# Ledger of designs, part 18: VH-VL binders against C2 domain-containing protein 3 (C2CD3)

Target 1, 169 residues: C2 domain-containing protein 3 (C2CD3), of Homo sapiens (Human) (q4ac94r1171to1339)
Amino acid sequence: SSGLLDVGLRYRRSPRTAEGVLAARTVSISVQIIRACGLQAAAKALAEREPALQFSATVGVNASVTTHLSFLPQGEQRRTHPVACSFCPEFSHHVEFTCNLVTQHCSGEACFLAELLEFAEVIFAVYHENTKSASDIISIESCKEYLLGVVKVPTKELLIKRSGITGWY
Key: E = the ipSAE of ESMFold2; O = the ipSAE of OpenDDE; V2 = 0.75 times the mean of E and O plus 0.25 times the DockQ between their complexes.

## First folded at step 6 (VH-VL; framework fv_levilimab)

Design M4 (at its last look DockQ between E and O 0.04; V2 from the best seeds 0.00; counts 0 for: pae O 9.7 > 2, placed apart)
Fold by OpenDDE, look of step 6:
Structure M4 (fold): chain C 169 residues (1-169), chain A 120 residues (1-120), chain B 111 residues (1-111)
Amino acid sequence: as target 1 above (169 residues)
Amino acid sequence: QVQLVQSGGGLVQPGGSLRLSCAASGFTFSDYWMSWVRQAPGKGLEWVSGIYSGGYTHYGDSVKGRFTISRDNAKNTVYLQLNSLRAEDTAMYYCARQPYKSLGNAFDIWGQGTLVTVSS
Amino acid sequence: DIQLTQSPSSVSVSVGERVTIDCKSSQSVLYSGNTYLNWYQQKPGQAPQLLIYAASTRESGVPDRFSGSGSGTDFTLTISSLQAEDAAVYYCQQSYSTPLTFGQGTKLEIK
């Protein structure tokens, strides 16, 4: 009874000579967030613990998706625009993450991006934004967003598949 | 018209914070790198920070750990969060675009500048 | 870091004269056949303005009297016939690697 997220991941080599050494030392990981489905089940399950979600679990959730690469700082996280009142939101969202070919994320030592990608994940978190939560006296901000689900997609396949990773997760 | 319009500067005490904004118009914002360059009174130009279209960031050593560059491509805006400000951070701050895929990666368009004054 | 050193730091020249400003890089700024050295003009109270990019390409709208030359680590900005409006500070700048760096500037005054 869990929802699904339709996403696409692509590894883009940008040997753009015109961008100089800085650009040559980076690559882009393209992330497409296409649509979600089955969010009502997730909302209903959560509504058992969160009464504020009872109405949204019936009518529709205001869904947004955060995207994070596990080896990048949290500040690099991206978020889609919210899609209002839907259990099957279509986001049609595109995000690109620029990554260094060489970094020091591996135990403080320099390592190649390929090494990171072998063990890394793209983490998608689907949130519901409750616009009615402003009336909650205990905590307005903490009750505003509710995590509906998390999807983790391993990036190791990007090392093998030039066509990228696509599908429902 | 292609332009960058800046805001958010001012007077602040040492240790304080400011947030600078640079709004772009007249071009496809996502096709450009964005940078902040500052100039202390009567001094030369100093690159402060840069950000790729995809959000990857770079910083000058003098501001690492204190300044944060970010961008919102949906709003065509680049930001510079200045924390833990010091007197030596006093400068005119310029935002500038760098054409994507252009030779030299030069700053071809500049904002009008925002004055940041750090003084007790 | 790549250091850029300009020479001279200041110069006073009469209208109509030829002016050359040199910029020396601590290392090569050439990558894959492209040179990442740029020149800017800054007039008092104004933001810098791009003059030359990729060492020798003149930015659109820049007068023909401005030219850039050089390769590797040695670069030159030339004004073939100085005009009164050319009084400004000129900067070289490299975009080869971070941190991006500028020369210390050359102040050009008109006699």
Scores: ipSAE 0.007, ipTM 0.566, lowest interface PAE 9.7, mean pLDDT 88
Fold by ESMFold2, look of step 6:
Structure M4 (fold): chain C 169 residues (1-169), chain A 120 residues (1-120), chain B 111 residues (1-111)
Amino acid sequence: as target 1 above (169 residues)
Amino acid sequence: QVQLVQSGGGLVQPGGSLRLSCAASGFTFSDYWMSWVRQAPGKGLEWVSGIYSGGYTHYGDSVKGRFTISRDNAKNTVYLQLNSLRAEDTAMYYCARQPYKSLGNAFDIWGQGTLVTVSS
Amino acid sequence: DIQLTQSPSSVSVSVGERVTIDCKSSQSVLYSGNTYLNWYQQKPGQAPQLLIYAASTRESGVPDRFSGSGSGTDFTLTISSLQAEDAAVYYCQQSYSTPLTFGQGTKLEIK
């Protein structure tokens, strides 16, 4: 009954760079958000405390998923389009996060991406988006989105699993 | 008129608890991230906790496990529950607004501050 | 954690003169064309106020004598012609990664 996300993670070079030598020092972490299931239980649990969710917990949620890497800016998180009225939405969404293989401190010290990935996570947050935004001018309840659940996937598995991209230095 | 009005605070013994409140007006509260930032007497600013418009929360290492941020969008209010208070938690506590996806994700509107003193 | 180091810690300057305040980040705060470095002014007894966001963009209502520059790890706040009302503590701040952090502050005094 527990909610689940079907996701994929890959490590490969950034396809958006046009610079040959410079591109060798930039990698991408590719994230696929394929689908979710079991969202009704989460919606029903929240509906006990959020009257605005009563209808959606019965008929289906308007689900969207945000994706964030723990070592990148949270303001750069990505969001799927909402999938209307479903407890088992299909997203088929792809995002890529461009990462530098090596980063520098002010003092010239270097930090390698592998060191970051050892303790980092990909964070997925699943929301119900309120479709009544246009009708909410006089609404007593003004919340536009409700957090249904959070999934955290450690990135250290990318260090031991097949990656799409590895750079020679 | 866009504003954040804070309440709560005061003098508390070590190990005690308080709840700080920050009431928003003049803007669509549910569109914004909110944070708490504190300033110990004579010291600089320290980010304490943040909450996204949808309810996702983040905490600074010094307060994780002891403080809880929450929001009630129907009341246009963000809260900070302070538990297991220590002397080093003595500070002026500010709530601050963060525009979602704005460049820099800066704190563009601040509350007036609420003093918390942990002593004796 | 990203550490921000401001210099100088304190400065005393006459009205009409130019002031620069530096902020050095322990790592880059640039991602996808957005720089997660902001500047605030705090006058005695008041809450901080946003001056500059994204390294170089002035907040609405901020006088044009305030400017920000830099990218990567090195940033500068400049006041091109100091006014008496500019006496305050100035902070840089990063929103690149949690925990969000501030510089230690630079106290600007009028001679």
Scores: ipSAE 0.380, ipTM 0.765, lowest interface PAE 3.6, mean pLDDT 83
ESMFold2 (binder alone), look of step 6: mean pLDDT 92; pTM 0.954

Design M5 (from B7 with heavy chain S53R W104T; at its last look DockQ between E and O 0.03; V2 from the best seeds 0.00; counts 0 for: pae O 8.1 > 2, placed apart)
Fold by OpenDDE, look of step 6:
Structure M5 (fold): chain C 169 residues (1-169), chain A 123 residues (1-123), chain B 111 residues (1-111)
Amino acid sequence: as target 1 above (169 residues)
Amino acid sequence: QVQLVQSGGGLVQPGGSLRLSCAASGFTFSDYWMSWVRQAPGKGLEWVSGIYRGGYTHYGDSVKGRFTISRDNAKNTVYLQLNSLRAEDTAMYYCARQPYKSGTSLGNAFDIWGQGTLVTVSS
Amino acid sequence: DIQLTQSPSSVSVSVGERVTIDCKSSQSVLYSGNTYLNWYQQKPGQAPQLLIYAASTRESGVPDRFSGSGSGTDFTLTISSLQAEDAAVYYCQQSYSTPLTFGQGTKLEIK
């Protein structure tokens, strides 16, 4: 299955001095999640293994998008609000990541943000939420989010392109 | 005429294997989900396994890891491979179709059933 | 897993009388306005036959005396005027999620 995810990037300087051995400043990487298209094919594929999704595959999915920078901890992942009942959801959501210009690698060496961004990715994942299942308190395990698609964009490209970045899933 | 014709059952010892077949006719086989449902003697119905149009498979917990469902759309046939059979697997096994119609609940019901195949697991 | 509990487990009724069979689901089988609950009839020595799907829609060829009702977690199969040929075991079944599950069955006998 394939679809289109429309995103934009903004880079903001935030002159903040970090405490510690590494005198570092922080920057803000802002990501706009604008819209997704073509989610029905993915929904139909999921409906082949999840009977409850059969109807959603016809009328629309409840879509949300997670955004994560690959070099940041998992806890820094951000998520859009869900857009209900659409195969072409418009999110108009702003995600902001605070990054240190200089960080300490696991090896103990200082690493510049530019070095991290050279090999890092922005990972976008589009999910469908089954609201009925999610609301079922008695069956927590059945409360599932369903992955519709994933877009991985190299961060080096984000440094070059400020907006209008499109990905396929 | 729309029908499902089953074969492949019989008597087998514990630990043995059987392969059940269900041949479809009278309809476009590839448009339907197929399932196996079993019924132990004097007991109720138990869903065993399902295979959908795209080939994705599901299994009941009691048979997971031992049974394998598959389909050959070119032959209009669904199969159930029964391995590591146990006495509690003794049952009448039915194949059934589920019509797939997006946006409705029609695809969620078993509207056509095979005649059943008896599987007896005994020493 | 979703458990379906039918009541009664067995019932004996005279011809011409009204019969109701209930099915309770351990959780809702409703999603986005679509109900995933079906009813089957199984006569002795035969494979099950679909009676009702989507809680209330009769399968083609099913007599009008059969009807399904209910929503969410509570469902009912009704036979308005019992006929001799209606002696059978009746099962409710959910297709909301896998594993698909059946009720334990209700044996309907004719007095």
Scores: ipSAE 0.016, ipTM 0.600, lowest interface PAE 8.1, mean pLDDT 86
Fold by ESMFold2, look of step 6:
Structure M5 (fold): chain C 169 residues (1-169), chain A 123 residues (1-123), chain B 111 residues (1-111)
Amino acid sequence: as target 1 above (169 residues)
Amino acid sequence: QVQLVQSGGGLVQPGGSLRLSCAASGFTFSDYWMSWVRQAPGKGLEWVSGIYRGGYTHYGDSVKGRFTISRDNAKNTVYLQLNSLRAEDTAMYYCARQPYKSGTSLGNAFDIWGQGTLVTVSS
Amino acid sequence: DIQLTQSPSSVSVSVGERVTIDCKSSQSVLYSGNTYLNWYQQKPGQAPQLLIYAASTRESGVPDRFSGSGSGTDFTLTISSLQAEDAAVYYCQQSYSTPLTFGQGTKLEIK
């Protein structure tokens, strides 16, 4: 089974800064993670192989979403706070990734952001987060988070659609 | 005390399969990203695959579609399933740990390595 | 994909001397004040060991004679007073984007 994630992506050029030269060389990719739905099917499928998830697959998951652009460091991914005990969480989360318009190689070759966006994607990973935060002495061998699903949204349409892209995925 | 102990490996025919294991101890395994890095005899290091603490996976282009990384947090173990093996997959395979802290650079470096296990693909 | 080029490919140096190893990245590995470049030492028959992360931060237990510098695309590993035990192959590695990549290595030998 699947679920759906309601997101928005926008391309924003920085119009004003204290240092005009820096503003001319940077843009922002704005990402909104609005809500998800249909997570019970994913939780039930995972619970077939993960006994620790059986209760959550029945009553609701503690959902969170990480966001990462495929051409930026994985260590810079962003995470929503978890929304407790729900199969249709509302996140209302906004994040901006600042990107250089042009990156030059040490050889002098240039790599424009537009060239990166042609093949890039925004990667959303939806997790169930374990709320078991009691003493480590009581902890039983379980993950702090379980991957429920992955959504990848291509960025190439940002080169054309000035108002961005929005919708369910 | 922090260690990664590898098992598996050996000689296999082209087209064959192997499963490598890497057992962790001395740290909270479920908090860390894990990777496999290989080194062909007399050659440099090549990153093969990685897995986030929650199960998200990445693969190098040379192994995508043939290798599968997985983890079992109850057993503190990361696995690499090698399918459709080729002669060029012959290498020492290392598992390695990656610390992660959002918004702060730790370099996402491979700070702890297993001892390595040799995979030889030959007729 | 980010390519890392090390120089020199090999070097032979006497104990007590200073050694520098350069690593050039095909694109910047700096983002939001964070640098995603690391250095490893691999002795014969051993797994690699982390020396330096984030370009300039020594890993715990690494002697003070090892230092890293650089930002953006140009990086240097320095051994200020070489010891016999430092004979190894040294690799730079970027953790900026997948696929994660290593430099080709620099073999350091003792004269």
Scores: ipSAE 0.506, ipTM 0.815, lowest interface PAE 2.2, mean pLDDT 84
ESMFold2 (binder alone), look of step 6: mean pLDDT 90; pTM 0.940

Design M6 (from F8 with heavy chain S56W W104T; at its last look DockQ between E and O 0.06; V2 from the best seeds 0.00; counts 0 for: pae O 8.7 > 2, placed apart)
Fold by OpenDDE, look of step 6:
Structure M6 (fold): chain C 169 residues (1-169), chain A 123 residues (1-123), chain B 111 residues (1-111)
Amino acid sequence: as target 1 above (169 residues)
Amino acid sequence: QVQLVQSGGGLVQPGGSLRLSCAASGFTFSDYWMSWVRQAPGKGLEWVSGIYSGGWTHYGDSVKGRFTISRDNAKNTVYLQLNSLRAEDTAMYYCARQPYKSGTSLGNAFDIWGQGTLVTVSS
Amino acid sequence: DIQLTQSPSSVSVSVGERVTIDCKSSQSVLYSGNTYLNWYQQKPGQAPQLLIYAASTRESGVPDRFSGSGSGTDFTLTISSLQAEDAAVYYCQQSYSTPLTFGQGTKLEIK
């Protein structure tokens, strides 16, 4: 499914003391989730095979966006608040990822963040949340959600402040 | 009337636990982010934790791994579970709401505050 | 983390006088035309109250003698004509990124 996701990315050198000699310094990657557009088309397309989305595809989806840096553990994934009943949700969400300047590969070899960023991606995924499935806000992760779209942005773009990134598939 | 009413807190020994509650009324609770901000006696304000309407959470470094923020939109309540309490956690704890809608937000400012709950950690 | 530094840390001013409190951010809190800098007033024994948001927008109910200005990294809270009830501690705060951070506060006393 296609749509627009407006995001901002910033790479900030914010010297921070971290545990260990190798990871003594960190930087921050700032992500702004601004708005999404075109979610109705995505919802309608998905509704063809997911009848539960037929209603939402008509009146509006409950959209949230996950953000994941490909070189970070999956557990570091972040998620916006859901914006209810909208095909053009505005999130006003900002999140900061703390990254070590020096990391250790699985092989045990040290790697600089800059090297990671050259080949890594920021992955955005837009989901619809069915409110009927949600009994408790703290249990959202266990609720049924529908993937509306994904945007992948090369992290090399973080080295240059960028705003207004779009490109769904 | 828009208001946040806090409960919980009190005196606890180091290593102990407390649970704070903040009940919202007068507004659509789910339309706001909720945060906890604390203030040690005679000191400034420190953001502790935030939870968005969808349940995503964030914590200050000083409380990561020890504190847990949660919310129940059905009960219009936000909670803060305080575990492994330390003397430096002694503070007045405030809950506060934040708007989050782009273009119409208060810059995610804390526009409504609870009355505060005192947490004292002492042996 | 974004560091906010206020100046002065304390000030004593007479009623009717102009007061300015500065807040410097370690980095810009401007994004996409929005400035994520807020000002709060805290009176003794009370919770903080929002005065200014988005650097220069006055919160509803706040007297017009309070104003905010600035951009990027430099901000100022101004009280055009100090009143006795304005004795309080004032805080700037950024909502640009987590962790959210406050300035150290400025204690305003009335002479």
Scores: ipSAE 0.013, ipTM 0.573, lowest interface PAE 8.7, mean pLDDT 86
Fold by ESMFold2, look of step 6:
Structure M6 (fold): chain C 169 residues (1-169), chain A 123 residues (1-123), chain B 111 residues (1-111)
Amino acid sequence: as target 1 above (169 residues)
Amino acid sequence: QVQLVQSGGGLVQPGGSLRLSCAASGFTFSDYWMSWVRQAPGKGLEWVSGIYSGGWTHYGDSVKGRFTISRDNAKNTVYLQLNSLRAEDTAMYYCARQPYKSGTSLGNAFDIWGQGTLVTVSS
Amino acid sequence: DIQLTQSPSSVSVSVGERVTIDCKSSQSVLYSGNTYLNWYQQKPGQAPQLLIYAASTRESGVPDRFSGSGSGTDFTLTISSLQAEDAAVYYCQQSYSTPLTFGQGTKLEIK
């Protein structure tokens, strides 16, 4: 069975400051990463090609999740702390991405956030992170993290859903 | 000493294939994003492909569907499989390392480069 | 895609002189105080080498005469007192969005 990720997305208005007329022209896209489940199948499938993952695929993975918006730099991605030894981790993690309501290009064309959200995605990557142990000290060249799966949630539903987007993906 | 040592390359006919290798030493390879960047003779630099530390891949439009990047963290090596080669793929191919720290701008720059491997696609 | 345009395409300057190279981005490469614009030097027959990252931060081991500045879309690399070993091609590069892109390069020659 495939793994699932329980997430929530919504808008938030930016706070105003003493310098803040430009701050009123930004919004935050709030992303909650609540929990995952069903990670054992993904771990076992990967372990067929990754010997270092065999143990974790039977006892539990140290899961963490990265999040980014498709129209923002990937270097701005956020990552949860790992949740140890679980195939159904609870993250309860919250991130915010500040976005300008209107952006300008050198060509002089304006681009509204709603136009970006029409085709954009919030992208979640689920990893297993190796942790050090007595045996892992000897395996210093082992991979630190393994990609278990990717979840993509289109943002266009934020344009029509007042309370945002929530659920399993 | 921090190094990226490349191998592979050579002369190939159009439609042919090659695999390039880039072996890392002197740093914790699995912590870094890796990319391939190419340079046609007498021309500028073009980013070809990148791979995150966990294995997620990205490609430039001109090579998407034909090239495959991969990494073997146990061997500290990144690979570029070049398929369906065309004359326009003739270039020096560099592998490059990209440091990343969440919450700190490093520009995601290419801070360490391999020596380059020449690929020539010619009838 | 983000296009980077460098100017000038080439420049010939004497040792000790000041050189500036401009890079203009087709869209902003700034997000949340972080700038995704980098500069590289490529000497003849060599791989590129990182000079400046994040618009203005000098890479370790790069001489103080190299500096970078810029705002969102307009960036400048400055060499304050040119030395003979600085003859090279200089590239700006953005890592804001894929595909990652480079400027077309600026050839710097010593008179």
Scores: ipSAE 0.264, ipTM 0.736, lowest interface PAE 4.3, mean pLDDT 83
ESMFold2 (binder alone), look of step 6: mean pLDDT 90; pTM 0.941

## First folded at step 7 (VH-VL; framework fv_levilimab)

Design N1 (from M1 with light chain L100Y; at its last look DockQ between E and O 0.04; V2 from the best seeds 0.00; counts 0 for: pae E 15.9 > 2, placed apart)
Fold by OpenDDE, look of step 7:
Structure N1 (fold): chain C 169 residues (1-169), chain A 123 residues (1-123), chain B 111 residues (1-111)
Amino acid sequence: as target 1 above (169 residues)
Amino acid sequence: QVQLVQSGGGLVQPGGSLRLSCAASGFTFNDYWMSWVRQAPGKGLEWVSGIYSGGSTHYGDSVKGRFTISRDNAKNTVYLQLNSLRAEDTAMYYCARQPYKSGTSLGNAFDIWGQGTLVTVSS
Amino acid sequence: DIQLTQSPSSVSVSVGERVTIDCKSSQSVLYSGNTYLNWYQQKPGQAPQLLIYAASTRESGVPDRFSGSGSGTDFTLTISSLQAEDAAVYYCQQSYSTPYTFGQGTKLEIK
């Protein structure tokens, strides 16, 4: 899909001190969702399929971003707050995922997080919430969300770069 | 009443296409993930595809590149487009909803199922 | 992918008897205190029905003779007193990660 998402990923090796013994066996993957741009093209493309999006495709989308680590349960997905009426939304959102340092491999062997990160991805999905359709002000249907685009960022570089991964995707 | 009503399916030749539909009623459709699960005759259950928040999709390896899951929230309907069908795709196909709430112990189970639609791929 | 193995594959039991079905996962399906393991019942000619979710929580409307237990990689479905209508195939399923996977099923017959 069209558009770009500015994100930052960091690997925090230090366990969270506040959560006791379990915290000692966990690390944190920090995700920064900073901003997006160029969402109008994506909105216009969707408007071809969804006439209800024609207005938003012209004036601005109500964008939110979901974040998922590929090796975590889908239920652990996080979502930003929506930014209203913009094709270049500023989110300034921070999310942390607690990850086990050691997991059980499908073979029964221990698997370190580093091994998972070598092949893992952070998956971002940008959605539009259709709240501003003049015709749907009275309907709960006005709260429908539409996928504008998906970004997948490999986590492999987190193993090498202490500064993390940053940039537009 | 909460229910899923399926339609589509039937007999098709190898290489053919079918489109399955699953209409939801009695609940807020957009609050749920939807999945397709199939069962070959006399065999076990196999997850085929899922569509989650707002349209993110996932597929089983056996159907990747051939099947497409989609949803129309305005119609409270989830679809499964089956292309390039093979004999091994012959199965009863079920749609099912998954409650989704982050940080809860709901387990993302399939709590409501459609009645099933039979797809038969045969020359 | 996560593999689930059930045992036994089939069992014949008399009414009133206790039945246990085991499900073993190739890896843990626990994360952040949540267990992503579910149990389903499928009667002949019908769609599957959810019995247990989150390893041990009984779905609404499910008789209390059904219970789920276990953690990590080892799970058990128990029917405390088998009834005639419990004849079915039972499946465990993980909802931890895609692709979602099922056990091979356990066919429960009534003697």
Scores: ipSAE 0.019, ipTM 0.599, lowest interface PAE 5.9, mean pLDDT 88
Fold by ESMFold2, look of step 7:
Structure N1 (fold): chain C 169 residues (1-169), chain A 123 residues (1-123), chain B 111 residues (1-111)
Amino acid sequence: as target 1 above (169 residues)
Amino acid sequence: QVQLVQSGGGLVQPGGSLRLSCAASGFTFNDYWMSWVRQAPGKGLEWVSGIYSGGSTHYGDSVKGRFTISRDNAKNTVYLQLNSLRAEDTAMYYCARQPYKSGTSLGNAFDIWGQGTLVTVSS
Amino acid sequence: DIQLTQSPSSVSVSVGERVTIDCKSSQSVLYSGNTYLNWYQQKPGQAPQLLIYAASTRESGVPDRFSGSGSGTDFTLTISSLQAEDAAVYYCQQSYSTPYTFGQGTKLEIK
């Protein structure tokens, strides 16, 4: 089966800024990247298209995960620590995206963020990095991370579910 | 028809202020990022500022603290407030549209440009 | 900041000839299978116009003689059969992260 990613999403109000500073009310989208599975199949499929990809079929891949919100620039992505030698890595990683106060002519701050969350997604990208070897030092192509898969989780349910969203995707 | 119509601009003295406007029509304004890009006479293009859906703002290093970008989604308009103007701010200022949501191959490019508004800062 | 360096700064070429313009990025502009490198054409007295986005995809209405390619940090715009109306300044631009940046431009003149 395709790779799966166990994640949690939560909406919560951020702490207010320190006394004496002009501050907009802020909201946080908390993203937990718990673990992944199914990476052996993903790595095998990718290896058929990427000859420079190298991994051990008996030991695993060197996985890391990036995440970002679909309405933020790609450069605002965050990344987990790498987990080596696993097809079922445990990341136990927490990321918080702070969304500043946004207003519209007919609504308050939470309502504007609600409009964004109606159509937004949290995007996760799972990468593998080849183990560096002496034979690979001369090849710039083999220094790349390899994209194993992309998972997109809609944020719409955060508008309804008080406890957030969790599960495998 | 998709259009970005700019207004504002003109001659101002150093230290002065000016507000540029860019009115959008023919598309769903709220779904797009908007940016300002400037070009000094005889020079290349410089991204100045951008405002994302939801109001998040970003600025080039040369204008941080002096320029403020804003948008009014009810009026389909993006603004650039230019404060503490300097001679090096003299340029043609363009507003530009950026698609931020895409299925594939979007690139977040500046796909629609306004006609440009000249700002001259001179004593 | 991501810096883009174009070469050449200018070129003069006859109609029907092939022109290649290079753009080198100081950092990768690839994310999630998409490349955030774009090309614009600017004719005198006009606003820039998008030619190529995502390194290789032509914007609607752009002639087939324009093509983009590249990998990693090295990108190329090619005009395969130059026309007189192609005289312009060409810019590469990264849309990966703020501050967004442009190359310094390449002035293309027709002999």
Scores: ipSAE 0.000, ipTM 0.501, lowest interface PAE 15.9, mean pLDDT 78
ESMFold2 (binder alone), look of step 7: mean pLDDT 91; pTM 0.941

